# Designs tried in a protein design chat: VH-VL binders against DNA polymerase type-X family protein pol4 (pol4). Part 2

Target 1, 98 residues: DNA polymerase type-X family protein pol4 (pol4), of Schizosaccharomyces pombe (q09693r1to98)
Amino acid sequence: MKILASSTNYVLHNRLSNSQYEDARSKIVNFGGEFTNDAAKADYIFVNYSQINRVRRELRTIGTPLETCVSCKLIVKIDWLNEPKESLTPGNPYVIWH

## First folded at step 4 (VH-VL)

Design g4 (from a8 with heavy chain N54R; framework fv_latikafusp)
Fold by ESMFold2-Fast, scan of step 4:
Structure g4 (fold): chain C 98 residues (1-98), chain A 122 residues (1-122), chain B 108 residues (1-108)
Amino acid sequence: as target 1 above (98 residues)
Amino acid sequence: EVQLVESGGSVVRPGGSLRLSCAASGFTFDNYGMSWVRQVPGKGLEWVSGINWRGGSTRYADAVKGRFTISRDSAKNSLYLQMNSLRAEDTALYYCARDTIFGVVEDAFDIWGQGTLVTVSS
Amino acid sequence: SYELTQPPSVSVSPGQTARITCSGDALPKKYAYWYQQKPGQAPVLVISEDSKRPSGIPERFSGSSSGTMATLTISGAQVEDEADYYCYSTDYSGNHGVFGGGTKLTVL
């Protein structure tokens, strides 16, 4: 299944074990997405946070303030990768910022 | 001075409608998510509805879903709550509250207004 | 029908430590926040993100969270700390804000 086709994706490593991070990367590639190590180039940023305030702080720490990220479309809870495939739109419950 | 000032509270009949307003000043309104929180006099706090910083995402408590609509107007630095099909249990002081950042309900409320009283009775 | 559960009241003598608990199944994944409300006033945020004190909040206030329980601790409670205290968080989905039922703190 290619539900992430034509997307560039970043995984925020903080609060993930190495195993969880590798699993997320594998799923993104398996679902047709491209992976990037530069959050500023990502369409979708996957995080293991529910609170947007945590994400805001972590992205600022790595030099990608959410308020000024031009390429960023959505911040998505990483658990979405384990759920039934539904489109990533602002109405999706796993999308915590748009 | 950071302020939130609510208005629009009134006495209305069951089944009626009412629109609440909240005027924000002293901060960049567009950088924050906003919520409505209500409290029956002498009782506890209940979250009612939230809207993100862009106005593109809204959330509602189950008790008000389908009856209330939250909206915002960045040009006027204002938050609104349109309340339809009002019930006796909607009687409460309604607070306007600022989320600590631009998200919807994921963060705390750090600035509160003084509230506007809505009474639903015949 | 997700709920945060608090005891309805806690009583301490001045100078004693008050502990107010908040229980909820989503708390392992979600931050807890604490609000103080005095009669006729709007709530005041006293603890943010489980354990952080906002600027201006006295040092005697602290918070912690472990498993499904968050705790607000007031070390050396003062008479001025008499108030209702509410915990706040979100449900599992993050789509709903949820307040605990509130705890009345009496310092006598």
Scores: ipSAE 0.005, ipTM 0.595, lowest interface PAE 13.3, mean pLDDT 85

Design g5 (from a8 with heavy chain N31D N54K; framework fv_latikafusp)
Fold by ESMFold2-Fast, scan of step 4:
Order: sequence, then structure tokens, then C-alpha cells
Structure g5 (fold): chain C 98 residues (1-98), chain A 122 residues (1-122), chain B 108 residues (1-108)
Amino acid sequence: as target 1 above (98 residues)
Amino acid sequence: EVQLVESGGSVVRPGGSLRLSCAASGFTFDDYGMSWVRQVPGKGLEWVSGINWKGGSTRYADAVKGRFTISRDSAKNSLYLQMNSLRAEDTALYYCARDTIFGVVEDAFDIWGQGTLVTVSS
Amino acid sequence: SYELTQPPSVSVSPGQTARITCSGDALPKKYAYWYQQKPGQAPVLVISEDSKRPSGIPERFSGSSSGTMATLTISGAQVEDEADYYCYSTDYSGNHGVFGGGTKLTVL
């Protein structure tokens, strides 16, 4: 599965510590996923759950890659340090509804 | 109370035009993509068109591409469907529906209006 | 063009399990959703993302998806479950929404 990095990069780089970013990256890669900055190749967009309201505002004001993604789904990082994910597949990601 | 209310359905002759409206209330309209879905009385559902949360991305079913235009107005919390060059096969009940995420048709519809009937006949 | 295929009708007795299938070549990569529609009413989302039950939907409704086939299961079907059921997904491109042809569930 390919995770869209463009709009999540600001959340990951500017709001997450380096260790949180590397933990998220290693978990996604270990589950068979990969990061991409190409919206056409992305299956999901990864966000930090604790920053969800900020991400919603930024999606609305900045004009995010999500606007060009034809198959993107929103996926959030839960507490990956305390609850390791067993699987992270295109068919069963975490999705934000409201 | 989350609500979608459609209006604008009418009887029109082939080749005519209609503009449908959908008024949204009870939720943050700008957080959601929106779609139009139609149903010929007694028949199945058919997706018609979708628009993302900001209006920057639109999608259309092949049967209506080039004839219909979907748009939205954040200040009025409203969704629109401009229908041109109407054909007999466009006769249907037209539903306004809220997409479950910020995308366009990539996910399903969790809230539906009651529909507005469009009849194209001579 | 791309189609989702459902049986036109399914009949069960009250208390029996109803299974409605939906077949499509893009389903291994795209979520399936299920809608219930009763006469004169708008559709109601009963299963989201292959297997998730929305708040307010009875526990007897469940969904699954494997390969090119998604299945809606109603365990212990009740007369009030009589309705048309539609699966929904997108085509390969993700640019078009696609509904199945619908299945009329009869509980007799």
C-alpha cells in the first residue's frame, strides 16, 4: 500500500518528534506499505490523530494533495508505540469520518 | 440534526435544462465531499456526479459527462447540479448524498436527502 | 464498462441467515459498501468499508470481502429486513462510483 506523504509531511515533520516520525515510517514499511509524494500512486493519506483538527483546517486552507488524489483514503496513526498494528492493508485502514 | 433537502425537480422536454439544489444543515458542510445519485422509479441506484470538500475536484458518470455540471457554495451550504441537454433516460429521482470523507466518490454516502423528481418527456 | 454483479433476489424464512453477494474485479483493491432501501425511502448505509457496521445498525448485519466477492450477511433475518440491498464501490480508476444491480430480499 502507498501512503501519501505530502499533506502528512507537514504534520509529521513540524508537529512530530524525529522518533515519532521514524516509528511511524518503520511500522508502515514493516507492514508492507511505502511512503509516496505522488498523489496518483497513493492509496491512503497518513495523519497524526492528535493533530486531526489542525490537519482538517490545513486541508481546507492550503489546497492539499488530497484534492488531486483519486483513490486516497485518510488513515491516522493511533498509539503505535503502545498498540502495535497486526496489519495495515488497503482494505482495512483506520479512516476518519468526522 | 443532519439534513439534506433537494429541490428543483420538474417536468421538462427533451433538450431542456434544469438546475437542482441541495440545502445542507446540521453539520460542517465544508468538511465533506458531496454526490448526486439517481434512481429511475422502480429501478436501481446510479451514481451521477461527485465533488470534493472545496469544489476543486469533480467527477461524472460517463452518461452525463459534458451535459451536467456539479458545483457547491460554502456560504449557502448548498450543492447544485446543472443539467443541460436532457434526455428521456435522465428521468429519475435525484438524491443529494454526503460522502463519508473529504474525497470524491472514493468512499460511500452516509447521509441522503429524500430526492427530487426529474421527468423528461414530450 | 465496469459492473458489480448481485443476484436479483434472495428469499429466507424468518430467523434464517440471508447472504447477498456482490462480485467485481476491482474489489480486491476497493472497499465495498452496502445500502438498504425500503419502498418510498432513501437508501440507508448498513455496512461501510467491507465490514464496518455504522452506529444504529442492528448487530445481525455483517459484511465481509475476499478477492473479487463481497458478502452482506443478515443473521436471523426479520420481516422488517425486507428491502432492496445494493452494494457500492468504485471502478478500477477510483473516478466513478458503481452500484450493483440490487437484490430484493424476501422474508417469508
Scores: ipSAE 0.007, ipTM 0.590, lowest interface PAE 12.4, mean pLDDT 75

Design g9 (from a8 with heavy chain I101Y; framework fv_latikafusp)
Fold by ESMFold2-Fast, scan of step 4:
Structure g9 (fold): chain C 98 residues (1-98), chain A 122 residues (1-122), chain B 108 residues (1-108)
Amino acid sequence: as target 1 above (98 residues)
Amino acid sequence: EVQLVESGGSVVRPGGSLRLSCAASGFTFDNYGMSWVRQVPGKGLEWVSGINWNGGSTRYADAVKGRFTISRDSAKNSLYLQMNSLRAEDTALYYCARDTYFGVVEDAFDIWGQGTLVTVSS
Amino acid sequence: SYELTQPPSVSVSPGQTARITCSGDALPKKYAYWYQQKPGQAPVLVISEDSKRPSGIPERFSGSSSGTMATLTISGAQVEDEADYYCYSTDYSGNHGVFGGGTKLTVL
């Protein structure tokens, strides 16, 4: 089973170029995940941020506050997609919110 | 260990062609974007070309567009730069570099090779 | 054509703070990265994404970006920090990588 199998994934566009965003999308699909354009439907949200409060502000702006996002399980640094070594659990060093 | 090893640098005549290779080891090659960066000895760095993780997107500096072609081969874990219509100004040490993300160009380069010297004699 | 502008040289005494600037019109919207290069060696990434220090880089290195200017700061510069420093970013389109002209840091 691929490492993102059975997951729905969103990429926060902020601080990414259009090519980086499309590459992230392609990589998510290649790792077995589903891609969504709706953050409120995502299990995992990939971001180019290390600071959770910046992500929190951006998600609020697009109408998906973390405090009320029922589907949201993890906020993950985008660079995990480079070479995933470990599955996405709260203990993974690329996970900045759970 | 993570490593990039360039080869193919040589002395060529103006108008000639040359193909550079970069062998990657110690990481999953297909997970990363790759770039070529050159440096005239004693001078500054200049980005030359970049390619994304699956080879579907390529980008070139204006100085080389139409003359150079970047490509990659997953089966060989290798990056290439085909250089045509070479000019004296293309004389430089050519570095192979791994992008810190999977995109093309907008990422930093975290792993660099030792470089391979290209000299275009006039 | 888009360019990143750095001072050609900066000189400090050991233990002083060195500041190297990088100016570019796209920097408000694009990350800046900093590379250290010593003679005969490949460049080493010392600051990623404006202010992030990669693993293994000494704490004395820090970065910041405000408006059209990115700054590399070396607090308490050491003799071994003597090197050429390059900023790197992309142009507005994101289609071209751009290095600054480089700054030679002298620590003496």
Scores: ipSAE 0.007, ipTM 0.669, lowest interface PAE 9.0, mean pLDDT 86

Design p13 (from e8c with light chain Y31W R32S; framework fv_patritumab)
Fold by ESMFold2-Fast, scan of step 4:
Structure p13 (fold): chain C 98 residues (1-98), chain A 119 residues (1-119), chain B 113 residues (1-113)
Amino acid sequence: as target 1 above (98 residues)
Amino acid sequence: QVQLQQWGAGLLKPSETLSLTCAVYGESFSGYYWSWIRQPPGKGLEWIGEIDHSGSTDYNPSLKSRVTISVETSKNQFSLKLSSVTAADTAVYYCARTYDESFYGMDVWGRGTLVTVSS
Amino acid sequence: DIEMTQSPDSLAVSLGERATINCRSSQSVLWSSNNKNYLAWYQQNPGQPPKLLIYWASTRESGVPDRFSGSGSGTDFTLTISSLQAEDVAVYYCQQYYSSPWTFGQGTKVEIK
């Protein structure tokens, strides 16, 4: 479908089972995105959190503070990948930070 | 159903380290954040920090240099250490629970532990 | 940090009368994408830990009497007790959970007149 075309994507593993994490990775690739294991290189970071403070703390823990992430454009709830019918813009209800 | 039981030191001298523990009963430790909050006598509430089951922490910047929160997931316990205490650290200390997926406040609290720091 | 300010500091209300407590945040606690206000209200009785009353500014926690209601959006919030009962004598705190560190108002003491 290519809805993630030309994007570099990271999945925050915390709060996800291994199967949920692998499912998310596969969906990202299927939707045309590139997957990275370095959050500092991501355009979009997918998370199983509803609150940005918790994501911000988790990213600090793995050495990639949001405050210093030049590439980071959006933090997106993982559930968006189940039925990505709307583009990822700040107005999307699955986007929790921009 | 869910119960938080807390214990630890009650009386401390200036420069000592405060150590408190909170045990969680009747609920899984995962899926939640576990916080420490304090309240000086006759004053308001101050959030100290929080931890999740994986050991990921967030601390109040005002206390970050002195505070450590740790978790023992196998025992469903988390602990607070606050170093270099002064009289300003005299307070009732509470542990509390917040939902991870939908943060909407601290819905379960421990009974509180009075910590007095005096010379 | 987001600073929370409550008014008044203390309030004396007769039994059965309305009590109104205000809370103001130094920054908006409204999340535009989900249209939720990240604000909670707590009740603290003497010698007890705080009890969650309201979250998302206006959603009443399970078991909380319907005389308690929350309203407001953005930076200005109100907790209303429509008909004060004796057991409502307590200190009330607002809390923002929009941005870390979580912060509380200074508290409003509600007493029977």
Scores: ipSAE 0.013, ipTM 0.613, lowest interface PAE 7.7, mean pLDDT 85

Design p16 (from e8 with heavy chain S54R; framework fv_patritumab)
Fold by ESMFold2-Fast, scan of step 4:
Structure p16 (fold): chain C 98 residues (1-98), chain A 119 residues (1-119), chain B 113 residues (1-113)
Amino acid sequence: as target 1 above (98 residues)
Amino acid sequence: QVQLQQWGAGLLKPSETLSLTCAVYGESFSGYYWSWIRQPPGKGLEWIGEINHRGSTNYNPSLKSRVTISVETSKNQFSLKLSSVTAADTAVYYCARTYDESFYGMDVWGRGTLVTVSS
Amino acid sequence: DIEMTQSPDSLAVSLGERATINCRSSQSVLYRSNNKNYLAWYQQNPGQPPKLLIYWASTRESGVPDRFSGSGSGTDFTLTISSLQAEDVAVYYCQQYYSSPWTFGQGTKVEIK
């Protein structure tokens, strides 16, 4: 099942090694998602953070404030990609913002 | 105990580049954002920008074209460069710390460096 | 940018009396996901750097006397000094850290009457 089908996905590189970043990108594609280098176009943003307050600051640093991101639906902890769920919903424990 | 020591050129002429350095003692440089804030004489506070140990920066858009903040991790130092200065850049410049996962404000400050821009 | 406006610009209060300073943000600084107000208060004594007093609108920083308290939510915030002491003569600033750039109010000068 392509669990990320029809989604555009961004990975916030901060706190990830290059190998973790590439692994996350490969998993997104393998789960049927599209990968983008433009956070402003993402449906889901994957991060190696547990605190939303930190993610908001990092996104501002790259010129994509979360407060103004109209495409953004969910911010998801990167480790969700290691435990594929049937669906990615706001109530999912890996979702830290919706 | 954590302390921030700052230094740099205090007297500048218009069009020159301001350069200030802040050194962090008694604490790890990682896990925090490190900011520059300025205060013109008798006026309020203006945030200039911030940087973390990985080199991730946020700048005040009003100053972004003139500001560069950099880190020297081996020395636990971060530095501010502000180009093309004018009299409006005359201020006391402070460096300060905030937690990167706590966001709760700027809890440790340097003593300040007075920068005067005059012809 | 979020504009921060304080009132009054200056305040004269007798020793032992209550001092109240207001701060208004041009946009809400309440973040819905964690229900926190991204609002801090600072005290600046003459010749000194600012000192953090209050964060998350109402949480007092360690070592700050109990007479200081913060309240409010969304766009309207208040710093209260319940019983003014001589060492409280200072300029007070509110600051939002909700959205970059971080912005400060213009300051409120507190003096002894």
Scores: ipSAE 0.005, ipTM 0.590, lowest interface PAE 11.8, mean pLDDT 85

Design p18 (from e8 with heavy chain N52S; framework fv_patritumab)
Fold by ESMFold2-Fast, scan of step 4:
Structure p18 (fold): chain C 98 residues (1-98), chain A 119 residues (1-119), chain B 113 residues (1-113)
Amino acid sequence: as target 1 above (98 residues)
Amino acid sequence: QVQLQQWGAGLLKPSETLSLTCAVYGESFSGYYWSWIRQPPGKGLEWIGEISHSGSTNYNPSLKSRVTISVETSKNQFSLKLSSVTAADTAVYYCARTYDESFYGMDVWGRGTLVTVSS
Amino acid sequence: DIEMTQSPDSLAVSLGERATINCRSSQSVLYRSNNKNYLAWYQQNPGQPPKLLIYWASTRESGVPDRFSGSGSGTDFTLTISSLQAEDVAVYYCQQYYSSPWTFGQGTKVEIK
């Protein structure tokens, strides 16, 4: 079972290079996840930020406020995709919001 | 009204490290990204990198191995270090501001610092 | 990286006439989630830093004269100066901020004919 099996995943593009974005998308698919271009449908949102207030601002600009995101469960630092060792749970150090 | 003032070494020898500082006046450092851009004499603009008030950085991949941008929030200053310089690094270096909350253009620029790398 | 290409490299226009500068990106800079084009235009006078003229492809920066306008979407953009004034003699740059690294066009020099 791949580590992102049965998950729907979104990558917040702001301030990523095209190469970083495509690399993240490829890793998500390789780890068994589904990729979506709609943040509101995602189980996991991967971000290139450590501070949650910055993520809130970015999501608000694309019309998906974190507080109103129905399916959004975890905000995860994109670096987790480089070496996914532990499953994504609120206790994972790469998870910055739940 | 916000003003950026910049300073640093103007003459360097190959292999040395370039060091420039930009000070922000008339505005809070928070809520923005602060960039370094360079322009070789008679040529176009190249973005070097940016830093937030909290110290988060993004660098141009072509320069990433040689570039460090740092921030000193207590002084409202940010600095550029570029290691292992060569004649190709001769340029006017600018600091500039970009909004963090809603990214659009670089609306405030420093006056520029000419850096010449020669033997 | 997204490559930005401007045309022409130089342009000579008589005072009071229209100047048109084109900018093309190697990839779309339209962000589908907010339907905004991440494209800016700058003016650079000799010996001075660049000055922001236009952001979001068509939004004029505060204090910029209304003779400057931006248009276009996706990969093809235009900066128009409806009636060239003497102070408009400068080099103009387009810039994408859709994907890092931020990249600029090579510049278009506008001169009086």
Scores: ipSAE 0.011, ipTM 0.678, lowest interface PAE 8.7, mean pLDDT 86

Design p20 (from e8 with heavy chain S54G, light chain S99Y; framework fv_patritumab)
Fold by ESMFold2-Fast, scan of step 4:
Structure p20 (fold): chain C 98 residues (1-98), chain A 119 residues (1-119), chain B 113 residues (1-113)
Amino acid sequence: as target 1 above (98 residues)
Amino acid sequence: QVQLQQWGAGLLKPSETLSLTCAVYGESFSGYYWSWIRQPPGKGLEWIGEINHGGSTNYNPSLKSRVTISVETSKNQFSLKLSSVTAADTAVYYCARTYDESFYGMDVWGRGTLVTVSS
Amino acid sequence: DIEMTQSPDSLAVSLGERATINCRSSQSVLYRSNNKNYLAWYQQNPGQPPKLLIYWASTRESGVPDRFSGSGSGTDFTLTISSLQAEDVAVYYCQQYYYSPWTFGQGTKVEIK
């Protein structure tokens, strides 16, 4: 699954700490996921949960995963990284579905 | 126009907790992050952390174990607490503003508070 | 963390002459989706807080004189003062805001020859 990297999203790369990003990168790679710079090809977006309302606003404005594909309409909390990949579905308590 | 006014303790002994406050005039907290930056005498700038009106914080990892930034929205104030100070924490401390939806840099700054840590 | 390195550490320039300050980031601060560089420049006069001069690498802050300009992209950036005035004697800092924690260069001191 392809995760939109924090470095490719304005809100994420500005507000996610280096520690959070490195932890997320390591866990995503270990789960067999990949980072992508192309929002249209992303399946999920990794976000600092404290910024989630700003991320929603930003994504609608710039036309990224929330607008570009059905599976890309999810914003995931940082703590989802400790959950199985199967938990990255609409309706999961750690996933915000739009 | 917007102004940042800051105050707090100027002299501390090693092991004490540094406490500074910044008051915002002419603007609400909404739409912005409010930062603390420090500058040791004759040296460069180090970002400490930031907070928004909702209380969301981001801290410099090098200081995270000692730093707490809090907001008092009813008073338009935010505060810095830095625990277990040492002589290395001697610096001028500044508060500053950034936009939260579009980071354009830190466009408004307080005048600074000199904090000296000595025995 | 993204490391910011400035050169030179100090620069002496005659009044009316061009001053050039360089800034290098340890990794790119170019955001690919909007093609913007997340880099700012600040001026600090003695005893005063830093003042924002330039953001997005090349956009001049309101009220900043035309003699100040920023250029560069990715990892290499330049601040230029086309005709140094006496009030431009200060320390200049670059800052990246691409990736938290925000980091600054070590500063470049500009003095009159």
Scores: ipSAE 0.006, ipTM 0.632, lowest interface PAE 10.9, mean pLDDT 76

Design p22 (from e8 with heavy chain S54G N58D; framework fv_patritumab)
Fold by ESMFold2-Fast, scan of step 4:
Structure p22 (fold): chain C 98 residues (1-98), chain A 119 residues (1-119), chain B 113 residues (1-113)
Amino acid sequence: as target 1 above (98 residues)
Amino acid sequence: QVQLQQWGAGLLKPSETLSLTCAVYGESFSGYYWSWIRQPPGKGLEWIGEINHGGSTDYNPSLKSRVTISVETSKNQFSLKLSSVTAADTAVYYCARTYDESFYGMDVWGRGTLVTVSS
Amino acid sequence: DIEMTQSPDSLAVSLGERATINCRSSQSVLYRSNNKNYLAWYQQNPGQPPKLLIYWASTRESGVPDRFSGSGSGTDFTLTISSLQAEDVAVYYCQQYYSSPWTFGQGTKVEIK
């Protein structure tokens, strides 16, 4: 019944301090999600970016282009984890790619 | 072997739009990202933004509202437009290349274009 | 944004002696999944564009003399010139390419003592 139940989640560390990164990881687990350190295995990728083209560049840099990510469903702004009121769907304002 | 040649207006008045072009010789646009970097006199380097063959762009947030980078693939050229210039935009402007596959830094640079903004 | 800070701002070294430049990032530029540091070093001679010297923190670019070496990991990086030559008088910049926007250090000016 947790809002991230049955999801595998990755946090793009770029633009996050170590404490922000650990806070995000902790929240994902507390909301019922599984955490992975491999972006290619993620259903949802959480990022501290507003613009998808920057995320595309960072993911290519780490060897996980969005175009080839079979598991990837949504790219989500990290701010959603602070107040996860609505489910993650393409229409959610925190979702920047689907 | 690979050479970047750049040109554009060198003298501007405040409020005008800066327009610079970079032409790539000896290599295809494909497989690379193409950047603009600037350097105010006696100061360090500031990355402005980048574009790839497909037209995908990324801009420095500090300049995003004023910057447009575009590509003309048929001519092997990419261009920078910076609107609403002020004296703070006075700098040498460089174009440069990075590999798409390797993402390891900017290995080829243009010679630079000095842009002076004065009233 | 990741802030890059170099030390010292300027360095005077005798010909043939070792020059050492430090670079610190406000956030780690080591990507744990591939174990690479997203850090480059550039040399800029007066009136010329920057020239790439080192990428991935320690890999020399083709054509760069072996007296140039890079080291470090995470947040602390060093560029070393083992035996300074006259043509090495320049300003040196570190750059992170871990996270957009790409950012550079303020530069270190290397001069002959």
Scores: ipSAE 0.006, ipTM 0.630, lowest interface PAE 9.4, mean pLDDT 86

Design p5 (from e8c with light chain S99D; framework fv_patritumab)
Fold by ESMFold2-Fast, scan of step 4:
Structure p5 (fold): chain C 98 residues (1-98), chain A 119 residues (1-119), chain B 113 residues (1-113)
Amino acid sequence: as target 1 above (98 residues)
Amino acid sequence: QVQLQQWGAGLLKPSETLSLTCAVYGESFSGYYWSWIRQPPGKGLEWIGEIDHSGSTDYNPSLKSRVTISVETSKNQFSLKLSSVTAADTAVYYCARTYDESFYGMDVWGRGTLVTVSS
Amino acid sequence: DIEMTQSPDSLAVSLGERATINCRSSQSVLYRSNNKNYLAWYQQNPGQPPKLLIYWASTRESGVPDRFSGSGSGTDFTLTISSLQAEDVAVYYCQQYYDSPWTFGQGTKVEIK
């Protein structure tokens, strides 16, 4: 499945074990996406958080405030990578910011 | 010193919309999150939601369908609206401050507003 | 949601004696990456808003008397008042801020014996 084709993706390591982080990274590549270590270059940011304001706080800590991220399109719950049945759009229940 | 002053309608009928406002004095909205918390008489505390200066909100899922928190940055105020109230919404409602980046305790609170929903 | 449970529901302690309140979370509130427990304690006197006493499980808020201390990690936390004063008669709440929604314990009422 190439459901992430033409996207640049970042995984916020916070609240993930190293194995969960590597699993998410490999799934992104398997689904056709490109992986980046720079959140400021990402179209989609995958997170293990349910609420957006916690993500905003964490992203500021790593130097990538959402308010100034011009590439950033969506913040997505990491669980979506387990069963990516629907395209990532603002209306997707795994999308917590757009 | 930072002070939070709150006001709004204290007596409502079932099905009406609760509207409360909190004004911030002595500090900028920026760098903080601003919360609403409620406490039914004789019971514990329930977090309703929070907002930052840009209008970014998070709500308690148990209340999300009925809650709207908004900010009026020009007035240094933020407000709570809770729709379709019932007797279960009778509580003292507090506004409170949380630091953005370095501190996750609610360190400054308004004095509270008692809201009674009566039939 | 993370559920917070306090014990006991009420506690009667003589002036000058130690009061101990326990708080348990339904899942760990220890964030391993920064080694911090996302737990706070509040004091509420009748007719007043809650007052922050402790954050990060054991860090005392500025202006809070030294007789208040917090301890614990993961799922089990304790608030200790080393020598109860009359003004400490209040309801105490623990709160987790590890995951939203922020949740509070049911409260522990501290009374004079």
Scores: ipSAE 0.045, ipTM 0.722, lowest interface PAE 4.9, mean pLDDT 87

Design p6 (from e8c with light chain S100Y; framework fv_patritumab)
Fold by ESMFold2-Fast, scan of step 4:
Structure p6 (fold): chain C 98 residues (1-98), chain A 119 residues (1-119), chain B 113 residues (1-113)
Amino acid sequence: as target 1 above (98 residues)
Amino acid sequence: QVQLQQWGAGLLKPSETLSLTCAVYGESFSGYYWSWIRQPPGKGLEWIGEIDHSGSTDYNPSLKSRVTISVETSKNQFSLKLSSVTAADTAVYYCARTYDESFYGMDVWGRGTLVTVSS
Amino acid sequence: DIEMTQSPDSLAVSLGERATINCRSSQSVLYRSNNKNYLAWYQQNPGQPPKLLIYWASTRESGVPDRFSGSGSGTDFTLTISSLQAEDVAVYYCQQYYSYPWTFGQGTKVEIK
């Protein structure tokens, strides 16, 4: 099932090894999502963080503050990609910002 | 001045659950991250996981199926549970604080608790 | 996982002499977007918890003597003790916090010659 169909997705590389990053990218494509290298174009940003304030700081550092991200809908823990059992809604335990 | 005090069972049998608690004095959980690290005798350090004020956790994948870290904000405490222990889990267990995103080093540590798993 | 390898496993240095410890990561811990190396150094005295010495590869923690310095970038890092004191006899660990899980080197024991 194409659970990420019609979504544009970004992976925040901080806290990921190169192999984890490439694995996440492949899973996004396999689940029907588009992958982007520009966080400002993403619907969903996948991160290896549990704390939103760390994500906010990293995104400011790369020039994409959450406060100015028009496209951004959800920040999602990368672990969701291992077993995407339920859709990405604000109530999903893997969603840390909406 | 921030201090971490830790306690828990020191001797376990294989298959039991390890349970340790860390109490935080002189600071709230808010704005900080709280970790568990272990060190087997004569070996190096292994990060187990971390938790924040809201109860959000990150675990070492090698231990993820056996580890639970939880917070009890009313007591200013966080705890480690490690299930199905074996002799390989024998180690000194430390709790520690990571200040914030300005630096990610662990700057305040508990005294350590020696946990021995023997038949 | 990022593997951290220290060298040497142990070294003996005379009081007042320079001690140099190396740490190598299996992949770069330099994040290009913020130009920071996600690398820390710890000192552990027998029977004590580790003590943070250096973070961001070269920033000294408050209260740490200036004889301790960190250098390096990417995959190769060095901790230098410019003039070894008796209280510096300890095991030293490097740690990466670039990639989850956090990983440590195996440790380097510093002894008096």
Scores: ipSAE 0.013, ipTM 0.633, lowest interface PAE 7.7, mean pLDDT 85

